# VH-VL binders against Non-structural maintenance of chromosomes element 1 (nse1), part 6

Target 1, 232 residues: Non-structural maintenance of chromosomes element 1 (nse1), of Schizosaccharomyces pombe (q53ek2)
Amino acid sequence: MEKERQDGLSDKHKFILQYIMCRTAGVDNEQVRELVQEQYGETATVEDVINELNNSLHNFDFKIKRVQDQLDGRLTLHFQNLSGDPVSQMATPYPPVQIELMRKIIEWIMKCDDYQYSLTTLQIQKLSRKEMGLAPSVIESHLHTFERDGWLRQREGIWTFTNHALAELDAYLHNEYESNLYECNACREIVIAGYVCDCGYCLHVYCCKHLAHVNCINCNTPWANATVIGRW

## First folded at step 1 (VH-VL)

Design e11 (framework fv_ebronucimab)
Fold by ESMFold2-Fast, scan of step 1:
Structure e11 (fold): chain C 232 residues (1-232), chain A 122 residues (1-122), chain B 111 residues (1-111)
Amino acid sequence: as target 1 above (232 residues)
Amino acid sequence: EVQLVESGGGLVQPGRSLRLSCAASGFTFEDYAMNWVRQAPGKGLEWVSGISWNSGSISYADSVQGRFTISRDNGKNSLYLQMNSLRAEDTALYFCAKDHEYQLPYGAFDIWGQGTMVTVSS
Amino acid sequence: QSELTQPRSVSGSPGQSVTISCTGTSSDVGAYNYVHWYQQHPGKAPKLLISDVTKRPSGVPDRFSGSKSGNTASLTISGLQAEDEADYYCQSYDSSLSGYVFGTGTDVTVL
């Protein structure tokens, strides 16, 4: 049995935990590496510290999750609450109508049925008006809030999940939208930016590049012929 | 006491500038959209400009677009209207008004100031 | 920018009901349930009477009621009282402007 302790975290571990918790959009793994090395010396690793933190957090239904960016492989660390409704927890500061809009945006992204896992501003405006009766300016205000708070990202009017949102919603998306999900065959995480071969083998953009796969490992078809997942 | 108090009005010549201020008290200013509404003497209400709670959405009436700038300072509980290139037709009592809905723009105006008079004449 | 059309004046006797219409287009009154009504006494700031077509704010008597059909919203004042003599303005969100448009105003006279 691992020993259980009521005040089990060192002051140095508590400092690192606070650093991660206070950054709602996530923390760059390299920044945390610098803090770990400053606290414990040059040979200390982020992996060991996070594992020790997660041991203490587990009994409170909290976790620190590492997320790899699906395009460039950059690692970020995210503090998660594993208890309750993830969407309500994510949107706790928001009024009920804004929480409901977030729930609907998640559904619309997941059920888009075109491999895009994204919505245009116009699509969000049309769907929000039709299903909730919201004015365009109200929708625009809520979208700015979701972007500011790190839940959605936008590029040229194309909206999708941030890495932070994917971390927070991971269990929720698997539970509610399993039939709508692609999973990376290399790292076993949800794919919203990647490639799916006709045989069903799927990789994140970064995993495909990082593993130096020219052809699908399962069927030998070139990745150049694969269906693109996401818009990036 | 929930209150909005306008200031900065006065007599000004055409082509000049004025800056109106609205001081808010008694409510959480940063959570509500704010608007400027004007009323020419003996005439009806005309919406001038609006700003969302976080300044993410700003809009203007066609008659003032490009000449007026709305802004807010949530740390000072204050709303502003910078009025440039003033015209005789801008002569009106200018009201500051609060949207009634929490963090939603374009709802009803539940709280109004008493207005500040702007007279543009040569 | 366009204004919402209201009758210039409406009159009634104490205890009667009067109705004020507010006619817009499919981009304002007809598009959303964001139609609001204000009462303004001479020399005073406007006071909110009805929000979102039908909602009465706290402190507004149930004599004031609102409705909407197509591009026309209506304010009804039942049991008309001397204190109801004022100017009344409708207001709607206009999607083409991403802003508001007010009605032309109605002068209610209590005879």
Scores: ipSAE 0.000, ipTM 0.412, lowest interface PAE 19.5, mean pLDDT 83

Design k01 (framework fv_clesrovimab)
Fold by ESMFold2-Fast, scan of step 1:
Structure k01 (fold): chain C 232 residues (1-232), chain A 127 residues (1-127), chain B 107 residues (1-107)
Amino acid sequence: as target 1 above (232 residues)
Amino acid sequence: EVQLVESGGGLVRPGRSLRLSCTVSGFTFGDYAMSWVRQAPGKGLEWISFIRSKTYGGTTEYAASVKGRFTISRDDSKNIAYLQMNSLKTEDTAVYYCTRDYYDSSGYYPYYGMDVWGQGTTVTVSS
Amino acid sequence: DIQMTQSPSSLSASVGDRVTITCRTSQGISSALAWYQQKPGKAPKLLIFDASSLETGVPSRFSGSGSGTVFTLTISSLQPEDFAAYYCQQFNSYPITFGQGTRLEIK
């Protein structure tokens, strides 16, 4: 025996949900669009399916969030937990010391000098040793775990948040690090890769490119003169 | 999981050359400086050379005893550090250890010491 | 070059004893000093870094202290596995230098 929409979700909705949940780095919006069309037909939209999923998931303190990549504008979908402390509620359970290290890394990224919102491997090693007394081998192991689990990304030894981490930590970062945050004036999301004009008008790299403005719309200063946020 | 494995040691006559290799696994090799430390039979530890990460220019330092004769290098694509030893002397007889070094963000000043060591490879320079 | 002198060069002790080894430097090195343990036929193992910080996995009976030019390694209650050679190392400047070593022997 079967029951239609047990827990408020159909079997087709559950298939889409499972597909998204199994991908810790997020899922391309276009891949989900293809799956939605396969399950519901060519007129079905990702927006409608995600809205229906979120209506049900909200009752369990979960949500699917759409994230736009700050450099190239690529859309990805991320399953997130809204319950409690996001750091404590990470998808993969960690020992207390590892959770504390993640909290420290978040703080160090957010309070980074020169608008960089990133840390080198050596900076993480130095700070973790100084503030927590951790051995380099332990730190390296934890960093690999954070990268594997989709919380941090690394390119040539430069570490920062994944799109998945930004989705999961959004409320936490606003609550704890409000004075260290920049928000994009076009899309209203947190900026870790972008430009801030001296007047305070701020845009993601992609939003700046998409709007095709050479000068700041607020003060008419060239974007070439703006302060760069992040390293990419 | 972190492991350093030295190879290339052996018996060699004075004036000859030998190349040691240090194969690295279990960590991001390119982020770390690497050193070679040797120990003569029944004697203490002597630091001989180090190489900074590629991010900090891959620059090298040498102890006076080996300067001009030994060359340290690295291949980050293969996770291998090398020590090319030329004009070997009987005084170069030692166990040679490869070490992982932690340095500050500039790559110049070490903050932590040598936290991971290989098993060592023996070099005997004798007639 | 910074010269590192350890005292004593050798020490005989019994299980349960409190043991101290001193390292003196020819120049001030702030806290840029590490201590290593080496057992016969084995590679050295890092015990203490930055003069007083205990390396992960090292028993709490080991402790380091000092700054500038005088440093000590203390083993509060000697265990059978602690009979080994001990080396101090400065990492304040190049060339990196080690002490001559202290051999800890069973009485």
Scores: ipSAE 0.000, ipTM 0.423, lowest interface PAE 16.0, mean pLDDT 84

Design k02 (framework fv_clesrovimab)
Fold by ESMFold2-Fast, scan of step 1:
Structure k02 (fold): chain C 232 residues (1-232), chain A 124 residues (1-124), chain B 107 residues (1-107)
Amino acid sequence: as target 1 above (232 residues)
Amino acid sequence: EVQLVESGGGLVRPGRSLRLSCTVSGFSFGDYAMSWVRQAPGKGLEWISFIRSKAYGGTTEYAASVKGRFTISRDDSKNIAYLQMNSLKTEDTAVYYCTRGDFWSGYYYGMDVWGQGTTVTVSS
Amino acid sequence: DIQMTQSPSSLSASVGDRVTITCRTSQGISSYLAWYQQKPGKAPKLLIFAASTLQSGVPSRFSGSGSGTVFTLTISSLQPEDFAAYYCQQLNSYPITFGQGTRLEIK
């Protein structure tokens, strides 16, 4: 039984909230599980505590979102501000040119050919120079900042959204890029790494593996014949 | 006006040391990776070394021919890149060019500005 | 090391000619390839980067193509100022390497 405060949150709830809020790139679900069990006992669940937090946070247009990694299923928790423009919110400390570059990179990723939802370093440099006239040093500096701040990730020069960016941009991407989006039919989240069947049924790589169906449940076509989404 | 000016070249005996300097003006030096490329008389271009900007760790790379003998460094407060050349060999005789490049994620995408070069002659 | 082989090593051409220079790499380098021009007694000048992107201020008669292991530099209509040495360079892995150069001479 937690003592409710006038704002609806107990001191234990606020401790967990502050722990999550201070980690801008997200926090591992297992670390939060340890804190929850320390504060509320061994039978307490992260899901119950987060739901209680979200019931209060919605009054202030905030939310904690649990994100499942699209390749390996690892769970992370992310604090979100639901008010205003998410791109402006994440880019608040950035100069106007850097904010514009972030909006352009989001557009280029979302409108990428062949379902790739990613850009090579070379593509970003070419597009930034062509469309914005930016010097290489400026592009390099901004990309470093986006990676450092947890908005973009790269592996072998292939850039895409972090789980944190996907959480923060969720509403923005649905509003601005609805026609460019795939949603996982199992978990209803945006897909940037997965498979889409010709019938339109779509799954994250992890969701496809977890369900372990050899054929699409909607049209019975083999998943081996599906279009690959993303580069991983 | 964007300029790279190399200095410090000259005639030296084998086994001696020489330090080359590249003084930079007309752009934000600290934001760019810097490289040294050499060219032996009548021969082609050979990349020697580069140094990343401080934002990307200021890390360095070297050609096998100079690894352990040459050291690239930079002083962002003075807008100068250096090449410290130790244990010089006759085969190090070349024109040494300082160059600016764009650089990201461990790759150099091109060397868009070059100095006029400084000549190093290593002979007995 | 990635070996860069240019073909031809030298060629003679006339003003107005279409000239092509090929660069072959010993292993795949994606599009991490640049082309340089060097006139006698002068520093090299960047012409093309990312295999096909023209550097600012470089005349449109220069173009680059290719990916992986085979790349081409083309001069569509040769001008007097284009007689120079040309070098390809891979920037995919360390050490960074150049081709041996192609000398373009007046016919």
Scores: ipSAE 0.000, ipTM 0.410, lowest interface PAE 18.8, mean pLDDT 83

Design k03 (framework fv_clesrovimab)
Fold by ESMFold2-Fast, scan of step 1:
Structure k03 (fold): chain C 232 residues (1-232), chain A 124 residues (1-124), chain B 107 residues (1-107)
Amino acid sequence: as target 1 above (232 residues)
Amino acid sequence: EVQLVESGGGLVRPGRSLRLSCTVSGFTFGDYGMSWVRQAPGKGLEWISFIRSKAYGGTTEYAASVKGRFTISRDDSKNIAYLQMNSLKTEDTAVYYCTREGYSYGFYYYMDVWGQGTTVTVSS
Amino acid sequence: DIQMTQSPSSLSASVGDRVTITCRTSQSISSWLAWYQQKPGKAPKLLIFDASSLETGVPSRFSGSGSGTVFTLTISSLQPEDFAAYYCQQYDSYPITFGQGTRLEIK
């Protein structure tokens, strides 16, 4: 696309970058598509602009990651820092006890009862009190902050990672919890909501529905017989 | 200063109903989950039912032996917990204790305060 | 359901004795276990919670230990008022279950 500086980015690229960076919990791909088409015309794609931005950002250990929601397939874009300890980076404004709680919640989600990758509010309260001696009101306050800041999401009292957290923690989860992770065979991303066949072939809920496969492509076993990953 | 006082026990025939009450004092009733535990003559303790505080949704749990027949409820304005017992059977004969949850996670609890119990005898 | 088995079902002891009661669970309950004392004609009284935490007002001669599937209640120097029934209770999962009880009697 257009380049106006020695750093290789145009003012139009910088506008798109700033828009994404200002949305710390992520930004809808369709909203960015509208901005890209407004700046560069109808033939311009989000993919091309993000690739050009990432070529420049890579020099500074930053990246824009596109994340597909595992249930509904909605695409979001997330600005991420690739350097340092991801948990400390995401929790920089938090006091040490709150950072420790975030580390423990990540561990509890990853080591949750086989395939659930989520915790109930009651489980978080129980574990936080037992392992850290935190009062219920303190735990509730920290959970509210994690939800507000876009690290955890909650539905019907069931807590798990946001798409933003999955983007930021991707390398950390692979390094610390590789034996606890499943990867989608269609899109190659971490699975916390999906299905795994007895043969090991694994798909996100959305990838399974999008591909419209009744049976596993690897072993021809019905997906109805697969193990469910996650709670939704 | 914390007290739980049960009432409503008595002799009833099989198939009849009885309502037990537990009046509490000395603490903020609405902040605590409450349970009923029974003990048949010469036998051990059996947990029957639990009701959570309003902060945890006021939801209820029941032992399989009483599910569908017994209903636990609470009136926070009066500081009273209830156990409505329907379709009573001879095996329901026991002393019924009202108990307060200790430090609750909203689901998991031990019982830190117990009432003195009220006797229910189901016999023809 | 989590099955709770106490041993022994009854024991005879003398004042001053060290007494140990064991509670075994059919599956792991971490440390989510309480111990209660019940005297004849009286309601149970909490002694220990979270496997090893002594309830306020309970004499220091009572102690609890264990985790997972094996738990013990120890009375280090038995007193006359300690002759009673003792029950363990798990609160790891529903339904809440109790051991069958241990009767502690004068030798």
Scores: ipSAE 0.000, ipTM 0.414, lowest interface PAE 18.2, mean pLDDT 84

Design k04 (framework fv_clesrovimab)
Fold by ESMFold2-Fast, scan of step 1:
Structure k04 (fold): chain C 232 residues (1-232), chain A 123 residues (1-123), chain B 107 residues (1-107)
Amino acid sequence: as target 1 above (232 residues)
Amino acid sequence: EVQLVESGGGLVRPGRSLRLSCTVSGFTFGDYAMSWVRQAPGKGLEWISFIRSKTYGGTTEYAASVKGRFTISRDDSKNIAYLQMNSLKTEDTAVYYCTRVLEWLSYYGMDVWGQGTTVTVSS
Amino acid sequence: DIQMTQSPSSLSASVGDRVTITCRTSQGISSALAWYQQKPGKAPKLLIFDASSLETGVPSRFSGSGSGTVFTLTISSLQPEDFAAYYCQQFNSYPITFGQGTRLEIK
């Protein structure tokens, strides 16, 4: 049982907050669950602790966001800053040219044709050279920094947003790229890996699997006929 | 305007050596990997060699058919890439193209090509 | 080495036709495939990179598709200047390899 104090957060809540806040790539919900149970006992829940933390963090324009992986449904927790423009906040330690490159990469991912929501290394290299005049070595260095810092992920030269970047950029993407966005009809989050039916009904890969329906629940068309979103 | 111009081709006897040059203009040469691709008369394209920029260690790669006989190099101060060809065989007869390469990790694309220079190895 | 097989090796077509060339790889290469056009007596020109991305300055009638081991180059409405040889190329691993080429000829 936890008791409220006039000073706001308990020391145990502060410990959990610091644990999450220091892990910029995000923290598995199960790791936080173990930590919560160690601190508060087996009946304590992550949801209750995170809600209490968010009530206090809201006063400082911060939030812990829970993100569901679009392919496997794994939950992660991400500390985010709501007070500045999201791209500048993500790129606070970066020089101006590197911040501009990040803004351009976001644009190129969002404006991908054929529902790809991803770029190859070669596409990024060519676009960065054409639009910004950057050298290949500079581009490659910046890409590895973005990967290291948890903003972009790469598999076999295919680059897209991390779950952390999607959490931080959510409002920005809705404001700047609304016409380029798909939202999952089940969980209401942005889709970069999923399926869209011809009727417009859209699901993340995990949400589609979770619903266990062979046909679209809106128009009854088989999901086998849906357009694939993303490369995964 | 981006331009690659090959030179140094010609007729040479088997067992001899020849050096090809590729002079570059219109871009920052030192930032790019460079490659050589050849084409035998009436045949398809064969990748021969490439060299990374100094930022990526200036490392080189070769096709098995030329390994130990050919050497790729570059002079970034003069904007020239070279292909030194030793112990030439009749099978090396081809048009040799210099290409600019965009590279990251183990893959790349060849977005600019020179006009090619002809090497004929014959007795 | 990754073997690249193009089909057909030659094809005859008329202006206005839709033409399709296929490239098959002996190993999976993800999207690490480029398509080149070569006109007689000229150097190759990059058309498509990363399997489906159109190179700057290349007409929109050219398109690429595929992933893994099977790739396709399509010309939606053939023009007189499109009669040329076409090559696929993988850049997933060394040595870099090309397909044997497909010759597109006037019918």
Scores: ipSAE 0.000, ipTM 0.397, lowest interface PAE 20.4, mean pLDDT 83

